VH-VL binders against Acid phosphatase 1 (APS1). Designs and how they scored, part 1

Every score and structure here is a prediction.

Target 1, 240 residues: Acid phosphatase 1 (APS1), of Solanum lycopersicum (Tomato) (Lycopersicon esculentum) (p27061)
Amino acid sequence: TENLNSHVFPRPLIIEYPEKQLRDELKCTTWRFVVETNNLSPWKTIPEECADYVKEYMVGPGYKMEIDRVSDEAGEYAKSVDLGDDGRDVWIFDVDETLLSNLPYYSDHRYGLEVFDDVEFDKWVENGTAPALGSSLKLYQEVLKLGFKVFLLTGRSERHRSVTVENLMNAGFHDWHKLILRGSDDHGKTATTYKSERRNAMVEEGFRIVGNSGDQWSDLLGSSMSYRSFKLPNPMYYIL
Unless a header shows other numbers, all headers, positions and changes below count from the first letter of the chain; antibody chains aren't numbered by Kabat.
ipSAE, averaged over its two directions, is called F for ESMFold2-Fast, E for ESMFold2 and O for OpenDDE. V2 adds 0.75 times the mean of E and O to 0.25 times the DockQ between the complexes of E and O.
[cut] marks letters that were taken out.
The coordinates of atoms that the task and the answers printed are left out; those that the model quotes come from them. Centres of patches stay.

## First folded at step 1 (VH-VL)

Design c6
Fold by ESMFold2, look of step 6:
Structure c6 (fold): chain C 240 residues (1-240), chain A 124 residues (1-124), chain B 108 residues (1-108)
Amino acid sequence: as target 1 above (240 residues)
Amino acid sequence: EVQLVQSGAEVKKPGSSVKVSCKASGGTFSSYAISWVRQAPGQGLEWMGGIIPIFGTANYAQKFQGRVTITADKSTSTAYMELSSLRSEDTAVYYCARVSGYDYVWGSYPFDYWGKGTTVTVSS
Amino acid sequence: SSELTQDPAVSVALGQTVRITCQGDSLRSYYASWYQQKPGQAPILVIYGENNRPSGIPDRFSGSSSGNTASLTITGAQAEDEADYYCNSRDSSGNHVVFGGGTKLTVL
């Protein structure tokens, strides 16, 4: 009935980290936070020392849990909105890293450590095989069911319209009301300028931009901003 | 597919040293930690230490501090474990394993790929 | 001795459910991972991050944790599940890896 061994622990159970070790542990987490809060723009590649961190975040549960949380919040907002009867309430989605995942491409290009190669990325896009982001597909279907018009506003080129439509449909996206891509006159514009001009046109046509889901601040900021914006995480790249 | 190929079995005398190699393929060697784990006959798994090649940082279990040296050669994608002052109780199978990720301390990430083991026998 | 404690042996009847436990104070703060080892073979990872399964691990394997205890559960145990099972995690210092002593699972 008795325990013959006992130990006395006269020291506190609080473990003090050495200052150097704490700084090393927080380096990549801190970098991702300031990236996602838009405090490090512009940038071109992830830090070399954070390459493994970004990989594990993107392929592990962290990324999925965060996109799930953002999409759930967007869904709650969408359900709270009193829509007009005129069919003029719009939800905008970006495509890349918002509806379609390019993680298969980026897994072969060190998750953002390599400078963007538009020729190789175009070859990947032309395969038309990017998978859906599941939480985004769920939100997409929900906002359609609620009665929103759904506009897809992407920085992809008009020359990729056909393969983008095929990829979206194969990934489970149907029944969008507009798909807007960069035309030849949009060459050289920043994404912020391009997307602002297209939102301006929507508002001039009488649409109300109620929600906007995107992975880049350039999807969300600028003129004719949505009533509410939902920023999906993406530490692999930055678009001006 | 990630593979860890270890060097062959060794028979050693007490007081000598052994150096076991672990060559990685099918993944980015520099981007993952490599741990060393031993198993004496009929006993459990015992962590010895590991290395994070991209940072060049090695960490050792207290029991082996001063007797074990763990290194990595990025150019050959090979990690090494050297154990000195061998005793008969060092007779064991020595495994290398890849850690699926890392934080700046050890132990939070699983060992997702293992080598087949290297048998080291210490006898006179 | 190990900071992670496992029962040395457990038995399960073919087709039944078994739970293998791993206890230690560090498990209040850190996840455990679980490894299966068959005689003469290297360990393989079966559960990590509480309840994640690597590709190729059957869905009859699951994990859970509460307080200072992590558990590996095998539902519908099969003959090939007969093996030694080890947990690992971070030690009390937070700077090193520790393994449990291992549990021999016998399938009757």
Scores: ipSAE 0.000, ipTM 0.403, lowest interface PAE 19.9, mean pLDDT 86
Fold by OpenDDE, look of step 5:
Structure c6 (fold): chain C 240 residues (1-240), chain A 124 residues (1-124), chain B 108 residues (1-108)
Amino acid sequence: as target 1 above (240 residues)
Amino acid sequence: EVQLVQSGAEVKKPGSSVKVSCKASGGTFSSYAISWVRQAPGQGLEWMGGIIPIFGTANYAQKFQGRVTITADKSTSTAYMELSSLRSEDTAVYYCARVSGYDYVWGSYPFDYWGKGTTVTVSS
Amino acid sequence: SSELTQDPAVSVALGQTVRITCQGDSLRSYYASWYQQKPGQAPILVIYGENNRPSGIPDRFSGSSSGNTASLTITGAQAEDEADYYCNSRDSSGNHVVFGGGTKLTVL
């Protein structure tokens, strides 16, 4: 029996493009793609050459359209789930760039080009004036109406609980089951570890994490992952 | 306490325009959307449109698209509604209302504070 | 555009319970808000979300939703509750606000 010669795959075509001829837009579009697909991590600031691109994306129709599509798909998924009668089916939302937008802050801080300033951001948070993401509010209300328990899991500090609650309510969010913030024992933990631990605790309490919406991979990855996760776009910053 | 103070009653001829103002006090003007709602005599409430002052973005009901203009002046915490090509059917009380918060997509937040209304009468 | 429908009028005996219902396709996706309006006055928000009452609203007012409906319930109706009640919500597109036709509540 003549061993059929193993299918020799053709060598990939390497197309060399002169670096000078590549439009900054293409460079930045590909950059955004790799960061959103978690193929480039970690990173602290956006590339300097992509400052205008990120700005145009965030304030233009692109960001909104992508948020809308993700939220729409999440909504369809939520509707398709056969919820139990025990009220233990859970949907998790992050807060920043998921339910609330910090775009007003970042518009004054070059949309991620600047190194993150904890003090200035805290001042912004303390103002409690972050607007809602409309599509997220729709999804939020839909999952509540369907009978999901909503957990809000944020990396914000416990010291900002009151202002966060006020901001959420003013932005139109209500009737969450639990709002979880970082306590003193959570200091020094990565977001992935922190959020994983909180999800583990939920599972131990008997909850089923059916959906999870966040703008960071650290919202979604780790232990006790959701049955289905939804990654909202955020090219301004990366959280480990 | 949040208050919305509206401009006074207007009497207009058919074909003319009217501009109603709504001044907000007691809160952060930029953090809340302003909606305009009218009510004809003996009729129900009708949403006309609204504006998010921070963005200057206005949204309109289809019925009034092209005939209504909603603006906001952040420096004076005042919203405006201008209705053109007035008809007798536009005779109504016009209310401004604060929408609890704002978002990038105009939608159903509760209208938690209301002005006292401005009566606009359109008659030949 | 999506519409919200309400019964034009309902009656309730003093001290009894009454439910006012709003119906529309958009209510499958969005919560309704409820407003009370008395003659010559601006509307007042009484219920929003699943079952949230603003400060100053009596606890006899409550809200609920099911399918394509939202309901305002007054448990133990008082004479001062006689008014017009309006629901509002987003339309199906989510881009506009729509009001129900209003329900006139008479307390007997």
Scores: ipSAE 0.006, ipTM 0.533, lowest interface PAE 10.3, mean pLDDT 90
Fold by ESMFold2, look of step 5:
Structure c6 (fold): chain C 240 residues (1-240), chain A 124 residues (1-124), chain B 108 residues (1-108)
Amino acid sequence: as target 1 above (240 residues)
Amino acid sequence: EVQLVQSGAEVKKPGSSVKVSCKASGGTFSSYAISWVRQAPGQGLEWMGGIIPIFGTANYAQKFQGRVTITADKSTSTAYMELSSLRSEDTAVYYCARVSGYDYVWGSYPFDYWGKGTTVTVSS
Amino acid sequence: SSELTQDPAVSVALGQTVRITCQGDSLRSYYASWYQQKPGQAPILVIYGENNRPSGIPDRFSGSSSGNTASLTITGAQAEDEADYYCNSRDSSGNHVVFGGGTKLTVL
């Protein structure tokens, strides 16, 4: 409001950061890079020294910008595909951290610093109030408009089918071809095995898996892999 | 069910401020964004800005930047919009609306539930 | 003024089909949502995304888009459909919300 501050008390053009703070930031950005490129062993919590970094990434512009970039690339790919006329070209979406955000839950659990608590997470899921990831909703709508069949392939349990359907519809997702959840026969399988077997079943039914969007490498890797896969960032947790 | 209950009508002098409240019920307040939209008599809808309560992140339309402040209190499930330096053209109905999803960039998601509106009249 | 352009008024005979349009450059990239508003009432969401209807909205309401244009179509218009209709989407910056100027639908 007052012109005198810029006139009388000049502002430095160079913002100087403490060297220690910059090194701590680079340590965590490099950790996140190797996490997202699938170069770490299975892990259960984020490093303690990166807790503030992960929080700032998830709630600041970084996470959104990266989600947007992946979703935009997926959309460009989807538009480039010449679909068959048999209705057999599919796009697969994971649900958690792909279509629905569990960030409200993780904000109460230090953004991945706490070991996963299945009981408390199930209570959160049962509320059915997870919000949409915006750029994923845009991509979802676009692939439907282009003529893809949309499959939702989630590690959520069949016992949560009703609340998951309600949450997805309230968050703006409609018109999926099939929602696939873990049944009793899937108990004890890794996500990679479970997701692979369900993709195998899709291919055996005559579907072509053209695109696949997921936040975990277990969503994307294994057998019957999509022609193109799109990995969304998620440094808060790892699923084998 | 989701409900948005707004504060009552206000009569204000030019140059003053008004603060309108919007209390949400029937859902998790922190899981959604709240948007503010005004409508002058006989005119259309105009977006003012909004907030994502879990993060406290507010975004403002360029026209209102510097005059509007939007906040949220998660413990009471209430969003607030304060408009300062009131002018006669600020006479309008002010709505709050729930946004069906959120991201840090506004405009992609529908406003699925609306408050009944708060009439603000600016006159001397 | 609004970056989304709507015709100010449209008329339809009872039982006939009407289309209300919303045009803007941002609609080449982003979907519009549609709202119905009757006098003295808050707006109600009727269509979002390409063609999604909230619970309770009659199936005579549908949406479509092509190029820079989004459309709200009412087939078999009823007297109760007489209202103002607004579209919204992202503005030209991509960072904010913009509403169209509104279309007053009269059912004859």
Scores: ipSAE 0.000, ipTM 0.480, lowest interface PAE 14.6, mean pLDDT 87
Fold by OpenDDE, look of step 6:
Structure c6 (fold): chain C 240 residues (1-240), chain A 124 residues (1-124), chain B 108 residues (1-108)
Amino acid sequence: as target 1 above (240 residues)
Amino acid sequence: EVQLVQSGAEVKKPGSSVKVSCKASGGTFSSYAISWVRQAPGQGLEWMGGIIPIFGTANYAQKFQGRVTITADKSTSTAYMELSSLRSEDTAVYYCARVSGYDYVWGSYPFDYWGKGTTVTVSS
Amino acid sequence: SSELTQDPAVSVALGQTVRITCQGDSLRSYYASWYQQKPGQAPILVIYGENNRPSGIPDRFSGSSSGNTASLTITGAQAEDEADYYCNSRDSSGNHVVFGGGTKLTVL
């Protein structure tokens, strides 16, 4: 977004850090850079020394600014595309940390410092109360207005279809063409493989994957890659 | 069932401040933004600003910048709107409304639940 | 900031169809939401997005968009539909929420 004044971030005019803390911050900034550029993978948890950094990033202006930039760029790209008349141009969105934010969950689980707990996360998912990422909703609405078919491709289990649908709708997302979740036959596949296969199926059906938005590289890489992909930041966890 | 309960009517003098509260129940307060909208007598709806409870960050309409403060208490699921330097033109019904999700760029979310409104009268 | 404009008043005969239109440059990029307000009551969301109705809203309410316009259509107007209708959306900057001036609908 062009104007960051939409949110007030109370910050001191002068921030002084001990040298050690500055070094740690630099270390963590570098770490985040390499993980977001897919130069460090795989990883299970954030570095312990980066716990505060990741927290501050996720709840502060940094995450917001990056989400805004990625979404804005995606929107501009979407507008620049000459869509066909056949309705076969597709935009793919991931769900977690792409359309819906799980920050309420991770705020209680140290923002990726803890080893991922499938059971606890499933409980969270089953609550169906994940909020929307605003910039993603903007992009989502824009691509729909432009005439794209929207596909939602998530690593969530098919058993969570109903709650996911409800959550998405409550969060303001509507009018998707298709929501794809993991079926029983997809168990054991990496996210990259799973999502690649699903994209392959789309292409075989005659769709053109024009845009793809996701917070994980496994959302974007593999076969039948989008004409252009957009990587949303997520320093809390990594999915293969 | 989601409900927004607002504080009672206020009568204020010009130059004073008013603080209106909006308590949310029946949902996850932290998962949704709260917006404030006012309506002067016989006039239309006017967006004042909103807050994202998860982050505690607020957004304001340009018209009210520097004069309005929006806050939220997650522990009580209550949002507040404080308007200072009150004028007669600030006489209006003030509504809080829930907005689905939180927006880094405000504006495209529907206001799906509304409070009943708080009447603020500014008179000498 | 950009504005959303609405006709201040429209009328419709009972059982007939009426369209209320909201116009603004921001509507080229953003969806509008529509709200119904009756005297002495808070607004009620009736339409949002491309054409979404909240639970409890009659199916005679529908939404559409074209160019820099968004429209609320009531197909088969009922007496209880007499109210003020407001559209809202983002402004041109996309950073703020703006409301239309409202349209008073009279059912004849």
Scores: ipSAE 0.005, ipTM 0.508, lowest interface PAE 11.4, mean pLDDT 89

## First folded at step 5 (VH-VL; from cA with heavy chain G56D, light chain N52Y)

Design cB
Fold by ESMFold2, look of step 6:
Structure cB (fold): chain C 240 residues (1-240), chain A 124 residues (1-124), chain B 108 residues (1-108)
Amino acid sequence: as target 1 above (240 residues)
Amino acid sequence: EVQLVQSGAEVKKPGSSVKVSCKASGGTFSNYAISWVRQAPGQGLEWMGGIIPIFDTANYAQKFQGRVTITADKSTSTAYMELSSLRSEDTAVYYCARVSGYDYVWGTYPFDYWGKGTTVTVSS
Amino acid sequence: SSELTQDPAVSVALGQTVRITCQGDSLRSYYASWYQQKPGQAPILVIYGKNYRPSGIPDRFSGSSSGNTASLTITGAQAEDEADYYCNSRDSSDYHVVFGGGTKLTVL
């Protein structure tokens, strides 16, 4: 006599998702939303339980689709603006995670799970090999052809001017009006303060800041804000 | 210095396939996209497609859709192009080239470094 | 259907200036890149963007664009400049790369 067992030929009758899997997906999705809507600050590292989520988002189509959507909206706005004939209408771009991607660096640092290491990041920057964000390059070129002056306003140090220029040019960015980096007088300032003061100087020089593209709220908020701002996603790090 | 080293010449029969390799050195493989361009004897340059290795995302020229497959192996810093259902008109030199940037949409960046080419001859 | 059109051949006397053109609708929005190819060799990038030259490319090479046309200019042409020259750019209708048909430059 033989004894047949249901475990030998398993056929699931009911498909159930683990509660932990569902909660992890909702937790990280909601975490990213509150980060990107500026409702969670300050923070130094991503939550450990969201490390896989952030990797999948950054490497997969989600990040690319969102970058594309923001840049397309910025392009439509730029085309809608009637520029003055005095050459004083400006579009501002941040550099890191706005024009140049540091994803190769962050892929070695668990996509923001590791505490930021200034020394190791400076070594990466000094290689001058960060790739362009393609949708941002498209917007950059369109804004120039429409007649805006383009200012690059970055938290990078003046020490890195030469390598930043070379990296930007190799990545396809040319013809900016001004590249503004942190000088020695900017030591200790938050990014919000630093970028606000530089925008104040632009306005005092007679420029109108029409558009501003950046991945951090510190790129966009503060004094002398642009007429319209475009926030690119970046859940890997936060800058005050 | 950036270098792209391609596999050697191939002689193939009609109806077969060929797989050409392109090994990158002198930079990080994930920082740049790799494009494939071919040139038939006495003809101009023709873009076939390319890949962004960090995303494993390939894009193909319409002419080659369904016949070409482009892949990358990050562990060996090598891109591959495979062309199937070969015909005599596929006889050409096949180049890989580094693109000086990457994105989801192709054509924005120059091809700043080129491999020396791989000659593929299709004859019966 | 965004083709890039180049004249098939252009001649220049040694030491003179020559301009090679590339025309296409996508060039109103995107810059062209220019490649030099000598017989039996891989192409090399000579000009990209508005007028950027890679390291090692002589100053006699320059680029310009206006309307739907990009131009490669060689000032003081030398015998070693005899080559095929290709432009490429974005195909705005298909999100693809498109090359011009190439221009054979003969230095007389």
Scores: ipSAE 0.000, ipTM 0.497, lowest interface PAE 13.1, mean pLDDT 86
Fold by OpenDDE, look of step 6:
Structure cB (fold): chain C 240 residues (1-240), chain A 124 residues (1-124), chain B 108 residues (1-108)
Amino acid sequence: as target 1 above (240 residues)
Amino acid sequence: EVQLVQSGAEVKKPGSSVKVSCKASGGTFSNYAISWVRQAPGQGLEWMGGIIPIFDTANYAQKFQGRVTITADKSTSTAYMELSSLRSEDTAVYYCARVSGYDYVWGTYPFDYWGKGTTVTVSS
Amino acid sequence: SSELTQDPAVSVALGQTVRITCQGDSLRSYYASWYQQKPGQAPILVIYGKNYRPSGIPDRFSGSSSGNTASLTITGAQAEDEADYYCNSRDSSDYHVVFGGGTKLTVL
């Protein structure tokens, strides 16, 4: 039985021409821009050709700089607001990719290139080890000091309330007024619808939604929109 | 709970106009796009156009431009579709539908709420 | 082409899996919505994208996409699933709403 020596054809050295890399980078930078400005929605997984770009962005200085800038602007806005004496001025925060970072999870799942796996993500959430976004924590503390009531409005399920609370506290977040998660009646609703309804309820209770921070447009748009909203970057995934 | 209630069946002659209403209850009216979709007997679904009430501007499918007018009354949470110069081919069930999300770009969100439909019959 | 195309009819045995496919250029960029329609009734949204289902829609309904195609899969077809199914997306040229021609599903 003559072992046919499989001629390992030398893998052609894909000389990645610097030009192609530059073109791909520009393409992906443009893609990210239109996604973040809500000019491209909804979108599926990240483009395959942008896998490296998104990775480099998320773990590099770009993501951090943008988060810092958005948070700084939000902080300045918060300081400029004349709060009422009735304690009814509210700042809303999303949780995922807003207060807590799921980058450890996405680093193992190709930063949005893979189709989202609910089971694996739930396992991650249940670990309760998501780190804080530093700039968001700073903003969070600032708005509390200024006298805002903080509402946490997340798309996470009520079943994960305990672990979410634990994770938030361990990450340095304290003294929120209310944490809102998806209940049984919220199943099947889009994030936009769900969060809109929750904001409507706040307004009906007499609260003024002065600021709103989130990484998804579904955090910010819809009914009872904030006086001013702040969109944090997230090129890894889109939530309807 | 969001509900869309449409006006009753219409019988029209060729060359006339028909105006169908769609009253929305539950939720916010102004920020969600209302679309009109028709279905001829034994045929598929056809998008005609829609309106975002807060902007009071409508978008129309090219096929119906100049012949269809879509309006909204925010005070009554009611959308209207008027189709003029009716032909036999316009005989269909006309549905109003609401998008599930807040978006100013058409075609991005699904229609999660539908009216029961309004039958319009065009006959000589 | 700004059009979405579907097979006009498909059949599935009770308890088996069926896949309904929609094809169009717009599906390269945008998610598809799928609507179920039974005779004399308004359409009902059953799936958007991969996993979004309105309340009351069974989990046997799922979505997928590949290239310029989107698919609705019913895993374990039931008798009540017999209906017309329409895909929907955005038109790639004018960004308006577009529907597929519909697929009649028969459960055997």
Scores: ipSAE 0.000, ipTM 0.485, lowest interface PAE 13.0, mean pLDDT 89

